# Ledger of designs, part 1: VH-VL binders against RING finger and SPRY domain-containing protein 1 (RSPRY1)

No score or structure here was measured in a lab: all are predicted.

Target 1, 184 residues: RING finger and SPRY domain-containing protein 1 (RSPRY1), of Homo sapiens (Human) (q96dx4r300to483)
Amino acid sequence: LFLKEGRQLTYEKVNLSSIRAMLNSNDVSEYLKISPHGLEARCDASSFESVRCTFCVDAGVWYYEVTVVTSGVMQIGWATRDSKFLNHEGYGIGDDEYSCAYDGCRQLIWYNARSKPHIHPCWKEGDTVGFLLDLNEKQMIFFLNGNQLPPEKQVFSSTVSGFFAAASFMSYQQCEFNFGAKPF
Structure headers, positions and changes below count from the first letter of each chain, unless a header shows other numbers; antibody chains aren't numbered by Kabat.
F, E and O are the ipSAE of ESMFold2-Fast, ESMFold2 and OpenDDE, as the mean of both directions, binder to target and target to binder. V2 is 0.75 times the mean of E and O plus 0.25 times the DockQ between their complexes.
[cut] stands for letters that were removed.
The coordinates of atoms that the task and the answers printed are left out; those that the model quotes come from them. Centres of patches stay.

## First folded at step 17 (VH-VL; from U1 with light chain W96Y)

Design U3
Fold by OpenDDE, look of step 18:
Order: sequence, then C-alpha cells, then structure tokens
Structure U3 (fold): chain C 184 residues (1-184), chain A 120 residues (1-120), chain B 107 residues (1-107)
Amino acid sequence: as target 1 above (184 residues)
Amino acid sequence: QVQLQESGPGLVKPSQTLSLTCSFSGFSLSTEGVYVGWIRQPSGKGLEWLAHIDWDDYKYYNPSLKSRLTISKDTSKNQVSLKITSVTAADTAVYFCARSPYWGYYFDSWGQGTLVTVSS
Amino acid sequence: DIQMTQSTSSLSASVGDRVTITCRASQSIYSYLNWYQQKPGKAVKLLIYYASTLQSGVPSRFSGSGSGTDYTLTISSLQQEDFATYFCQQSYDDPYTFGQGTKLEIK
C-alpha cells in the first residue's frame, strides 16, 4: 500500500493488495461508457446513470479513490446488492437506505434520499476523492484531497455487509477510479 | 426569538421512568437541518449529550444510554420529549434542551435546564 | 468515545486581561469543535463553532483557533461579564462529548 504525502489514512490496516476491482460493465446501460480497463466511467445520457464495481466487501476496512474528470453532479460512495437504481427517475447512490454517497458538486452527503451539507469546497477537475469503508467500526469516511469528513454511520442501520464501490452520474460527467492499481 | 423551556417531574424514584418535555418557540422542527437535543449536567460535573431528533424524525442516541432513551417530537406543538427508563441515582442532573440549527453540528440555543433528582 | 480535556479547571484573571483556554481531544476532530459559556441561572451560550467561527451576537473579543487535537478559546480583553465557565464540545463523532469546563474567576 502506497500513500502520497499529505494524504495519509487515519486507519492502520487497509489491505488493497489483492483487490482487482473494476467497474461492472454488465450492470450499466448503454449510455454509461466504461473504459476498456474498467476504471473510468462517462455518462452520455440525460438520465442519472449508476454503476457498481465488481468486488463485494463483506468484512474489514477498504479504501478507494476517484479522480474527478468533470466537476458536475455525481454521487459517489458505497452501495449494496439491495440498492435499487432507477436511472430514468433520477435515483442513484445515496437515494436509498442501502447506500451512501459523496457529492462534491453540490457539497452534500446522500443517504436514503436525504442530503446534508459537508464542509468541503466544491470539487474541481483533477481533485481526488477518497472513500473509506470500515465494517469493523460500521462507518464510512469521505475525503477530498486528503481532508477527512466526519464518519457516516446511518447506512449500517439497514445493512452491515455486501458493499460495492459505486457511483451515479449526471449527464456528461466523468470520473476515474483507483482501486489500488496506483498508489494512493 | 428562539426560546426553549424544559419541564420535568423534579423527583423520580429509582427504577421508574423519567419523562421530560422541551417546549420551544421562535423556530420550527419542520425546517430542514434543525435538530433538538437533550444534554444533562450532574452537579459539579461536565455536560453529557443524551440524544437529539431532527426535522425528519431521525433519532440519534448516546450509545452508552441508547437502551434506556426514547426521544420523540410533536412538531405541531413545538415539543420534544425524552424518556429515560430504569433511572438510578446516576441520572440525577440538570437536564437541558438545546436547538441545533445546522444538522446537529452545534447548539446555538439552550433552555435554562430542569433539575431532576432520583431518590427513594 | 472521544475524550475532551481542558487542562485548566479554574483560571483567575482581571478585567482587561488576555485570557486563553485550551481544549484537547483524544483524537483528531478536524475542527468540529464548539465553545460554550455557562453562567449560573442563565442559559448556556454558544460562542464559537467549527473551531473559529464566531457565533452571531457574540463580542469580537472572543476568538477560537486550533486544528487536529488542540484548540484554544481566546478573550482578547476580559470584561466583567466574561467571568463564567467555558466548555468545549466536539461534534466530529457520536457521542458528542464535552470538556470538563474551565471556570474563569476574578483575581
């Protein structure tokens, strides 16, 4: 596990060495374009398109990062198998009780279709968003360029395992995922 | 002007249930982002957060006391209630009601507090 | 739980003095720190939130600073009405916890 200076994790045990996760191209509409290497997604539709990764987290502490390519509306975080995404109705990550999402454009955290503000500035192109899932402590922590937000715990009242990295995209939004292929 | 006022029994016997009511004015608990919470202070000691409830009826409890606490709201009456079951002498304290205008991150308005003594 | 420690339980000062009250968290709370003033027979008053933001209506002689685990409340020029007990409180993680308080007394 490689960390960049200034973006140190507060948790001691994060093992990503065995993770070969990528975006699940089988569960997306034709309008969500996934790169050949499975680490980048772009929405070419007017609908709110969602995608989950291929790796399910059932225990332990996990972390991944996203590079913001476009600075529009996206909801990125964690979802479960029970999450239901209705692309045409605008339901994405954080719009049900089985998911939670960070929105750097609107400066919001989403859970169960509720939003609350966070103190991070709006994300910009090139920014790195971090996503920590701690199933031992039952908490999610979001980062922007290494700056940490308070833990989110509400989702664990509905589910305690079976999480996927996930993202929802508004029209023409794009981001790149790092599940450990590059140093964090 | 925001105002909060606590009301309670003053005296409660051990093992009984303590019921507290917070009546407030100057704001609505139907407003997004608004929380109302309870904090207590034993004599000569620091403050302890107990619970708070938000505009959308989400409830938050101190984990150490969660099994004994029940918070509820009546938005139409501008009231928040707290119940504490199986009280002991350790629950003797001044109980405060407080408002958080911004997602529970800080309490900007407090009541005067109400003393509750647990004694046989 | 996050423990909040105010190293000074009581402090004596005179009107006009610069006063500093410190608060330490058992772990980083990333500026989710509030300061309150308590006087006997009066409602608790919010002074500072998010470590350094002055609450509306609070005199400018009050200021807050700090980051990580260490935070400070400063009164630039103590006034007679400032003699009270001051508490810090973290809102980074539940349960919200308070310091034990610092009583500011007249010298």
Scores: ipSAE 0.884, ipTM 0.931, lowest interface PAE 0.5, mean pLDDT 94
Fold by ESMFold2, look of step 17:
Structure U3 (fold): chain C 184 residues (1-184), chain A 120 residues (1-120), chain B 107 residues (1-107)
Amino acid sequence: as target 1 above (184 residues)
Amino acid sequence: QVQLQESGPGLVKPSQTLSLTCSFSGFSLSTEGVYVGWIRQPSGKGLEWLAHIDWDDYKYYNPSLKSRLTISKDTSKNQVSLKITSVTAADTAVYFCARSPYWGYYFDSWGQGTLVTVSS
Amino acid sequence: DIQMTQSTSSLSASVGDRVTITCRASQSIYSYLNWYQQKPGKAVKLLIYYASTLQSGVPSRFSGSGSGTDYTLTISSLQQEDFATYFCQQSYDDPYTFGQGTKLEIK
């Protein structure tokens, strides 16, 4: 995860060896598989499986990327601890008021179980999806291969800080997170 | 066909509350993705977006005016209302309502506008 | 707030002319830009959305282009009915601001 200065899109790198940014195996729905290095997740269940990362973001500007490994339905974005993983009910990240998610398969942005279309094409294997959280301006910005969408602000009506990178996966879907260990 | 029509008081005294109604036909504000919004044009000046309301009753306000604005809808009457509190001469304008068919990204149908003058 | 600047407040032109109206944003708006036409006594009309997509029912002589901060509306062969005021509007970030307008007048 990068902490970006103010409203600027300038990046400052953070030494990740001190932060241990990874998917949290203790903050995950029942049937999601997480790789040993903590940066990949795969759903092998029939339910919609979710995870948060280990690092809570309370201030500043942060950015992470995801590499699409399979091009199916995933909802990837930001969630607070108040977001519930209701995996047996088909609810995931973006399906409550405490989370907002990008869906590159169905070309939707999800908030509070409501969706709206975005103009990005459907994601494909190898695509890089970017996720920016600006806690100074109270906005979230999603990118596909460097192409950004309008800021998303609705989640900030319910919460203003305490966000984690988070994702939900349909059956057999997989992606790899980059919290800054690799160049963006 | 889509039609929108604004109605309002014409003349309002300073410090009072300005109430506007947009009556529409040819579409439903219960349709997913449909927004109705308010834009004003002060005399001899450009257009200023004020607010819009979506099909699910979420409300969006111009931040500079948010403390004075209230938008609401009545789906049974096909109406959207805007209230502006504590008006001054700066609120004198032609007020338009408009529909977005697509999540507020553009307004494809507008009313004819109604002039509101704020003076003693 | 994203400021939208139409540097020319009025243009004089003749029927048949090619006309270009410009619009500049104070920051990148990623093609989230619309063009509207306003005539006295008529409803405001959407011409172009997403910088270059022509609204249904708008004549093909209208076109839009641009990216980043700089956008243009072009009328390839001006007609009598095209004398109006033209506004750009960004839909990228609230408040969704308009340019001050460019009035297109008969020369």
Scores: ipSAE 0.519, ipTM 0.808, lowest interface PAE 2.5, mean pLDDT 86

## First folded at step 19 (VH-VL)

Design W1 (from U3 with heavy chain K59T Y106W)
Fold by OpenDDE, fold request of step 20:
Structure W1 (fold): chain C 184 residues (1-184), chain A 120 residues (1-120), chain B 107 residues (1-107)
Amino acid sequence: as target 1 above (184 residues)
Amino acid sequence: QVQLQESGPGLVKPSQTLSLTCSFSGFSLSTEGVYVGWIRQPSGKGLEWLAHIDWDDYTYYNPSLKSRLTISKDTSKNQVSLKITSVTAADTAVYFCARSPYWGYWFDSWGQGTLVTVSS
Amino acid sequence: DIQMTQSTSSLSASVGDRVTITCRASQSIYSYLNWYQQKPGKAVKLLIYYASTLQSGVPSRFSGSGSGTDYTLTISSLQQEDFATYFCQQSYDDPYTFGQGTKLEIK
């Protein structure tokens, strides 16, 4: 599988397709619905619902993409097993020190319950968000339609391995994940 | 109205620890998104970013100097301090402190700088 | 580290001239580029951030452009007070590096 022109990564291209990563129905909030093929998530509750994928990244460089189906509030990125998605308390990925998330609706990056603005425009339906995890360089890079943001490195002060692709969804939000099953 | 002022020893001997203080006014380092950083400039050379600290006490260091740098803040006194250990002649420079109002992406206010000479 | 290289270390110009200073990054910095002005005995002044956004209070004769690895600072009509040293700085990735500076001198 190859990335489309304009969305080339400067790092070794390693996706999760070889390991058949998918959203983990056993590691998901109560009211988050996962599609049968495990690549789409939709929140049907008023709570902030979260999910992690089935594959744990312990080394190397990894990349996946998300297609925005609805343009509401979601926090998508990387989280370790130690990250807690406390849906009843409104916590999601990026709300603790063990996760970092891109929010294209509010135009924020989330880490340890702190948010900082990014320069990407608000995501729209049909947009593609890219997620690069480089454990060698200890950085995460977020992309919107191939445009990358500065590396995020703070999460690696708390943890250096054991990351999962993860996402949190507000009410009635939906996105589709591509871990390499389709060309990027 | 934003002002920053550096203070330092002027002269430091090799292997000693250099301590610098940045006193500022016109803003608060408790404000979200605000950073204060240190940048130095050897005579006749370019600028080098050293470190900065944000409103929430997160510290950021130049990787090449990280082992020798310690940045800290005293919000109540509107001060940011920088310590550089094991100094050498290469650390001779004018040291600036500067404010970043927006997440460290640019520095919009600078001090006048303080010269520090490392000499035996 | 990202290396920042300015097109020239010094240039001469006259009042009223259009002046252009270029800055090149060793890799794409995606518009995370700032321009500063330095004068002896004065605090460094921010001119442009995010490649093209004019800092508040800076005269409109200053402008910034560019993308990817190549960026330009332009002074449309040079004024006497503009003779100074100019630095570009990338804020895309740490360490946040500066160009070597361009000294703008009076012809």
Scores: ipSAE 0.908, ipTM 0.949, lowest interface PAE 0.5, mean pLDDT 94
Fold by OpenDDE, fold request of step 20:
Structure W1 (fold): chain C 184 residues (1-184), chain A 120 residues (1-120), chain B 107 residues (1-107)
Amino acid sequence: as target 1 above (184 residues)
Amino acid sequence: QVQLQESGPGLVKPSQTLSLTCSFSGFSLSTEGVYVGWIRQPSGKGLEWLAHIDWDDYTYYNPSLKSRLTISKDTSKNQVSLKITSVTAADTAVYFCARSPYWGYWFDSWGQGTLVTVSS
Amino acid sequence: DIQMTQSTSSLSASVGDRVTITCRASQSIYSYLNWYQQKPGKAVKLLIYYASTLQSGVPSRFSGSGSGTDYTLTISSLQQEDFATYFCQQSYDDPYTFGQGTKLEIK
């Protein structure tokens, strides 16, 4: 994870080039496969599988991107340690009050098991989804190929820090994550 | 036919609490995606969004007024209530309730408004 | 807060005229922009939502356009019943702010 620099948003630049994040193989559902480099996840099960990254955001403005490999149901965004989407009840990120997720397949935003529609078209293979977390303004902003959605703020009623990049995958879905290894 | 009607005290003294009620018909606040909100308009001025409440009892407030606002609903009565504490002359306005059929992104039905004057 | 500024507070026109009202946001609101019509003693009426989508029941002479920070409401041929005050409103971020209004008066 890195501090967000551009794309019509002006934030303070902090040199955190040494900070590296990857998908956490120790904080992942049983049937979710993570690539050796820790930047790709694939669900090889019929269950809803989830993962959090290795880096916890406690302050500042952070951004990461996901490349859609398959265009099925996924819920991608931010979750704290208190989020229980890794349980065996079939819940994913956005299904509790400690997480919020973007769903480009069903065109929904998820928070506390509630969904609301967004105006982005359904994501396609090769699309880039952006995830901005601004703890200063207490907001999350989702992007599809650079197009910005309204900020999501509800999650901050329950928690204000300690967020991880996180994702939940339906059957045979796959995404690639960029936490700063490549330029955004 | 969607209809909304505001009711209020007409006159409130400074520092008191203003209570408003919106009675509506033609729709249900139990329907997913439906919001009911309050907007006010001082005389000769623009409109100001105050708060709204959704079908699932989530509340949303104007940050500048949040500490003084309480919005609630009674679905069985098709009513939404707004309470404003510690009122001042700045709270004198016509108060509207309005329906948002789609997650608060627009208001497609409005009441005619009720005038509230804050005066000693 | 996002400030909404309409190009003019008042405008005079005649029946049959083409009328345009402009609304500018202090930052991009990504088409989360609505237009309303207000007449004395009448309920506020929604005209346009999402910058360009015509509300059901609204005459086709009304149209909305724009993107980013700049948006326009157009009445292609002004009718007598169109003399009113018009407001833009952003629904991108709370608080959901309105323009100051444009009163359209008969010339």
Scores: ipSAE 0.906, ipTM 0.949, lowest interface PAE 0.5, mean pLDDT 94
Fold by OpenDDE, look of step 19:
Structure W1 (fold): chain C 184 residues (1-184), chain A 120 residues (1-120), chain B 107 residues (1-107)
Amino acid sequence: as target 1 above (184 residues)
Amino acid sequence: QVQLQESGPGLVKPSQTLSLTCSFSGFSLSTEGVYVGWIRQPSGKGLEWLAHIDWDDYTYYNPSLKSRLTISKDTSKNQVSLKITSVTAADTAVYFCARSPYWGYWFDSWGQGTLVTVSS
Amino acid sequence: DIQMTQSTSSLSASVGDRVTITCRASQSIYSYLNWYQQKPGKAVKLLIYYASTLQSGVPSRFSGSGSGTDYTLTISSLQQEDFATYFCQQSYDDPYTFGQGTKLEIK
């Protein structure tokens, strides 16, 4: 994760190139496969598998990107430690009050097991999804190829800090994460 | 067809609580994605969004007025209520209720509005 | 808060004219912009949502365009029933603010 003062918002960019996050192999559901470099996840199971990254955001503005490798159902966004994956029951990121997720396949935003539609077209292979967490303004903003959605704020009624980049994957879905290793 | 109708006291004294009711037909506030909101318009001025409530009883308030606003619904009666406490002359306006059929992104049906005057 | 500005409070036109009403947001609202028509004694009517999508039942002479901060409502050929006040509204972020309105009057 990179601390940013803003992307679409007018914030000063802070150089935190030394701070690197990766998918946490110790905080992952049973059947999700994580690449050796910790930046790619793939689900080869029939269950809804989830993972959180290694970096906890407690303050500031943070941003990461995901490259869509497969265009199936995934729920990608932010989740706290209190968020439960419950992969055997089909629960993923956005299915509780401690997480919020972007779903580019079904064109939905997920929070507390509620979904609402967004206006982005279905994501395609090669698309870039952006994830902004602004703890100052208590909002999450999702991007598809640079196009911004309205801020999501509901999750902050349940929690205001301690967020991790997180994702849930349906069967045979895969995506690549950029937590700052490459320029955004 | 969708219809909404506002009802209010017409006249309210300063510092009192204004109670408004929106009665609607042609739709249900138990339907996923449906919101009902309140918008007001002072004479000769623009519209101001106050609050809305969704099918799942989530409430949304204008931050500048949140401390004075309470929105609620009675799905069985097809009614949405709004309370505004500690009213002043600045709260004099025509109050509209409106339906959003799609997650609050737009209001496709409006009531005729009810005038509320705050005066001693 | 996002401020919505309709720089023209009043506009005079004749039947048959092409009319353009502009709305500017204090920040980008990414097409989360709606247009409404208000007539005295009548319910407010939704014309356009998502900047350019025509509401069902609204005549095709109405159209919306724009992106970022700047948006436009166009009436291709003004009809007698179109004389009214028009408001823009952003639904990008709360509070969901409206423009001040543009009153379209008969010249």
Scores: ipSAE 0.893, ipTM 0.938, lowest interface PAE 0.5, mean pLDDT 94
Fold by ESMFold2, fold request of step 20:
Structure W1 (fold): chain C 184 residues (1-184), chain A 120 residues (1-120), chain B 107 residues (1-107)
Amino acid sequence: as target 1 above (184 residues)
Amino acid sequence: QVQLQESGPGLVKPSQTLSLTCSFSGFSLSTEGVYVGWIRQPSGKGLEWLAHIDWDDYTYYNPSLKSRLTISKDTSKNQVSLKITSVTAADTAVYFCARSPYWGYWFDSWGQGTLVTVSS
Amino acid sequence: DIQMTQSTSSLSASVGDRVTITCRASQSIYSYLNWYQQKPGKAVKLLIYYASTLQSGVPSRFSGSGSGTDYTLTISSLQQEDFATYFCQQSYDDPYTFGQGTKLEIK
């Protein structure tokens, strides 16, 4: 994984295990449960609950992974600060022009509340889902167990600011984030 | 039965705008996941994807040609149109329209093509 | 841009022959590859999509295979109607590029 900061003239590699990245308990919809360590989230409510992580990225190439704990409907990807959580209306990550999400249960990619199918099989408990954001080429790439999909580019037409890792959860859904503390 | 037919001017002078129309039947451009696109073939050369438009009016362009291309649709007339500005001899080709039933990932129905020659 | 290379521009064969047409991408395209057939005076015909899935109505003598950067179209027993030009096309990343074509000619 390579990170380029906008004012630097060389490409620098950053070990993400040294960055204190976690889910943001202050940037979350009302009923989402976040683990004490900040890396695991679960919804037990009837609403579609969402969260952003603590770090904003606006330059370079970034990557994180999620371990699927439950195999139901979740929408996981990237969102700017302008993305709105409308938990009682069922709108989450991928349901506005400021976010793009991977849904491994229904086999869909979501942007602006529009979906398209992807070729990955339905995710299973224990699967590793990868999320790459390339701000140099303005593309997002999703992986299931190392197998990548075509790049997603539409979200960059609407966005001005940086991105956060983000996710939305249907009832009884749970996953665990890895922002680099564990080996990829 | 899905059918597409291209129509165009035949001859266009350099620097003018080339306008093409695809008329189709047997499907709706309002159906989710359906795209209509344009592909061209210069004489003695391979095929080049130009643009496509989806059921929800989103447009997609070949980046190398994007500044010269405009694709649009008229769902009520079952038509898709393509404009190419500032044409040169390099734009001489057979122009095809084609349908994708699946988010632009393949084109399962093509028109017969229409020849456009750019000539002084 | 992803370049699609069909190294053979023209190929001679007889009815009944097995023919293999190759296509190489300049980078991995993860099976987002299609095969098309073109005959003069006829509409272009989709044969194979997603590397190996046979389009409805296409004879079973056509098959597709490959992964990564290297893909093939095979015609197991040529028929007279199969003499045409064949194009591969990647649908992984824009621009969605085509190979230069392989013309299959009667020997």
Scores: ipSAE 0.569, ipTM 0.829, lowest interface PAE 2.2, mean pLDDT 88

Design W1 (from U3 with heavy chain K59T Y106W)
Fold by ESMFold2, look of step 19:
Structure W1 (fold): chain C 184 residues (1-184), chain A 120 residues (1-120), chain B 107 residues (1-107)
Amino acid sequence: as target 1 above (184 residues)
Amino acid sequence: QVQLQESGPGLVKPSQTLSLTCSFSGFSLSTEGVYVGWIRQPSGKGLEWLAHIDWDDYTYYNPSLKSRLTISKDTSKNQVSLKITSVTAADTAVYFCARSPYWGYWFDSWGQGTLVTVSS
Amino acid sequence: DIQMTQSTSSLSASVGDRVTITCRASQSIYSYLNWYQQKPGKAVKLLIYYASTLQSGVPSRFSGSGSGTDYTLTISSLQQEDFATYFCQQSYDDPYTFGQGTKLEIK
């Protein structure tokens, strides 16, 4: 369910029939493990491992969620195809001008290898993190258990469309994606 | 110890470019998370955020004014500048510069303000 | 743009009074709300940030509260130096808009 807005006040949830959104095993850094169903990823390597999903978002309002399986450092958000996985240089999602990421362990928002703090508490195992991309208003909104942060807009200075859900994982980190197959 | 002071032309003719300088001391604009911004107040009116610039040279503009605004900094001189092009009488205001110590979420130190009048 | 409304433009009160100033946002701003004090000829002063956190050096008689769209600034025992105009400001979404101000006049 990628064509919906996560705000409960003004939007309706929609379910995209026949869309096969999952983590892209062909668009992943070298050592990231992806589950057989394509919705769960785990890093067991010492490097910062990254992945994009299979579906490119070019228009409309989109939302996905992640369940935190381990509460360590992960950077999860949105990236275009121009975002590079430079894992042995320590670069992941949010570390270039083509991506923006939420870090619930260190309480940071990442863009272009710069961080700023957010007010959410540190995420814990079982938490639900939401990721909204609004291509009409050119903004990204991150949620922790339904509580939203200020919209992020800086990535739209460098690019305006062509986004994928994306994530980067430190050693031993794991999360599970929900692109709409489960109710939000 | 944190001090900010605005300087500007006082009087600007319509259609010209308004140039303002904020000189500051007691902090560094190279410190992570520190922003310096400009806010204005037309006579007897409320405050309007114009722009800010961060420690890493990223700029942030009020969307309704963005086409007319340029903010820049000179870290070696402890200065931040604002230019507003094509001014009209609506740009007559007291202009303040201010520091945010925390990613622009609040401004904890302000200058005294400088009056700029746009008139023929 | 998020509109910030201070429905009361002017208040009169006496020294020692409890004063409450209200601010309403046109949409939820999730406590990204600051309060500022302005006196003629003086720099603007931050009082409260993130809805309820008192800025260092601000007297404890000032407090902030609220959530969602509705926020208040309270002065528990008004002092003569508190004659000023008070502005709320949201820092949730650009442009970072201010209320039009509430002028507090000491009787």
Scores: ipSAE 0.558, ipTM 0.813, lowest interface PAE 2.2, mean pLDDT 86
Fold by ESMFold2, fold request of step 20:
Structure W1 (fold): chain C 184 residues (1-184), chain A 120 residues (1-120), chain B 107 residues (1-107)
Amino acid sequence: as target 1 above (184 residues)
Amino acid sequence: QVQLQESGPGLVKPSQTLSLTCSFSGFSLSTEGVYVGWIRQPSGKGLEWLAHIDWDDYTYYNPSLKSRLTISKDTSKNQVSLKITSVTAADTAVYFCARSPYWGYWFDSWGQGTLVTVSS
Amino acid sequence: DIQMTQSTSSLSASVGDRVTITCRASQSIYSYLNWYQQKPGKAVKLLIYYASTLQSGVPSRFSGSGSGTDYTLTISSLQQEDFATYFCQQSYDDPYTFGQGTKLEIK
C-alpha cells in the first residue's frame, strides 16, 4: 500500500492488487519456513530466523500489516538489503543500523541492537500490527490494533531509502503478512 | 539523591562560542535508558529544548539549532557539556540541564539553571 | 514543529479553589504530554507524565487528562505552595516543544 499526501488510500490499494508482494524465499535465513502463498512464515529452529519481502521501497509513504498467529518473540519492521541475518548469533531485524523493528511480546522497539520500551500491551493471537514507512518525513510508525506509537527516526541516520518489509522469528513463532491484498 | 548543577561563563560576546557544563550525582550516565539534556528559557519566555545525549553516546538535537550545537559527555567525571557556536543576543537565557530516567520521554530532575547573557 | 498552546497566560485563584489549565497541540500527540511546575529560585518540577501519570512525590490533588490534541492539568483544591507557573511539554516528536506557560496567581 502506497500512502501519498492526503487521503488517496482507496485508489492506491486497487493499483497494488496486481503486485505479487510476498515474503522472498530467496532472501531468508537458513531455517525459516515460508508458506506456499508467501504470506506466512514460521520458525521451527532454535535460532533467530529472518526474511525480507520481494519489493524495495525507495520513495513515498508505505504501509503494511501483520496478523499475530503466535504471541511469542518476533521482531517485525523495515530493513534495507545491507541488514544482515546473523541467525546463529541471535541477530535479526532491528539488530543493526540498517533496520528497525517492533517486538510485541517483550514490548520493545529495536534499532542497532538497542531496545527501548513501548506502551503497547503484549500482543496476542489475532492482533493486527501496522507498519508505516514515511520516506518524505523520514520516519517509521508502528501500530497495534490501530494504536499509534511515536515516530522512529534513528535508522535514517544510517540510510535514507531502499527499505523492505522484514521480520525475525524466535522458535515456533509465526505471523501472516498483509501487503494490501486484504482490506486494512 | 539525584542532583544536577549547571556551570557557565555568565557573559559571552556575540559571535563567540558558549560552553556549558552539567555536573551531576546520584545516578550514572551508563544506565540504560538514562538521558541528560539541556533546556533554555529566555527572560520572560517559554522553555526550549536544545539537545540530549543518551547512555550509549547517541546525541539528539533541536533541528532548528543543530548546526550550532554540540553535546558531549564524560561518564568518568559525571559531566555533560553543551557548546553553542556563533552566539547572538537571542541566545541570552537561563540554561538548565535535566535528567530523563526513561528514554527522553520526560525529565524528572532538573538543575537550578545558569544565566548566560550575550552582549557586546 | 508541534506547537503547544496554553491559551491562558495568567490565572487568578484562591486557596481551596479547583482550577484547570489547558494545553493544545497543533497535531495529535497520543498522550505523550508532560506537565512541569516552575517557581522562582527553585528547580523545575515534573508533575505529570504521559498525560495522566502522577510523578512520585507529587500530591494527589494534581491530575492530568486529555487525548489527541487537548490536554488539561487539574488542581482539585489549591494550596499556598501551588502558586507557580505551569508548562506543558510534548514528547512525541522532536523538537520536544513546551507551551508558553500559565502563571497561577493569588486572587
Scores: ipSAE 0.468, ipTM 0.795, lowest interface PAE 3.0, mean pLDDT 85

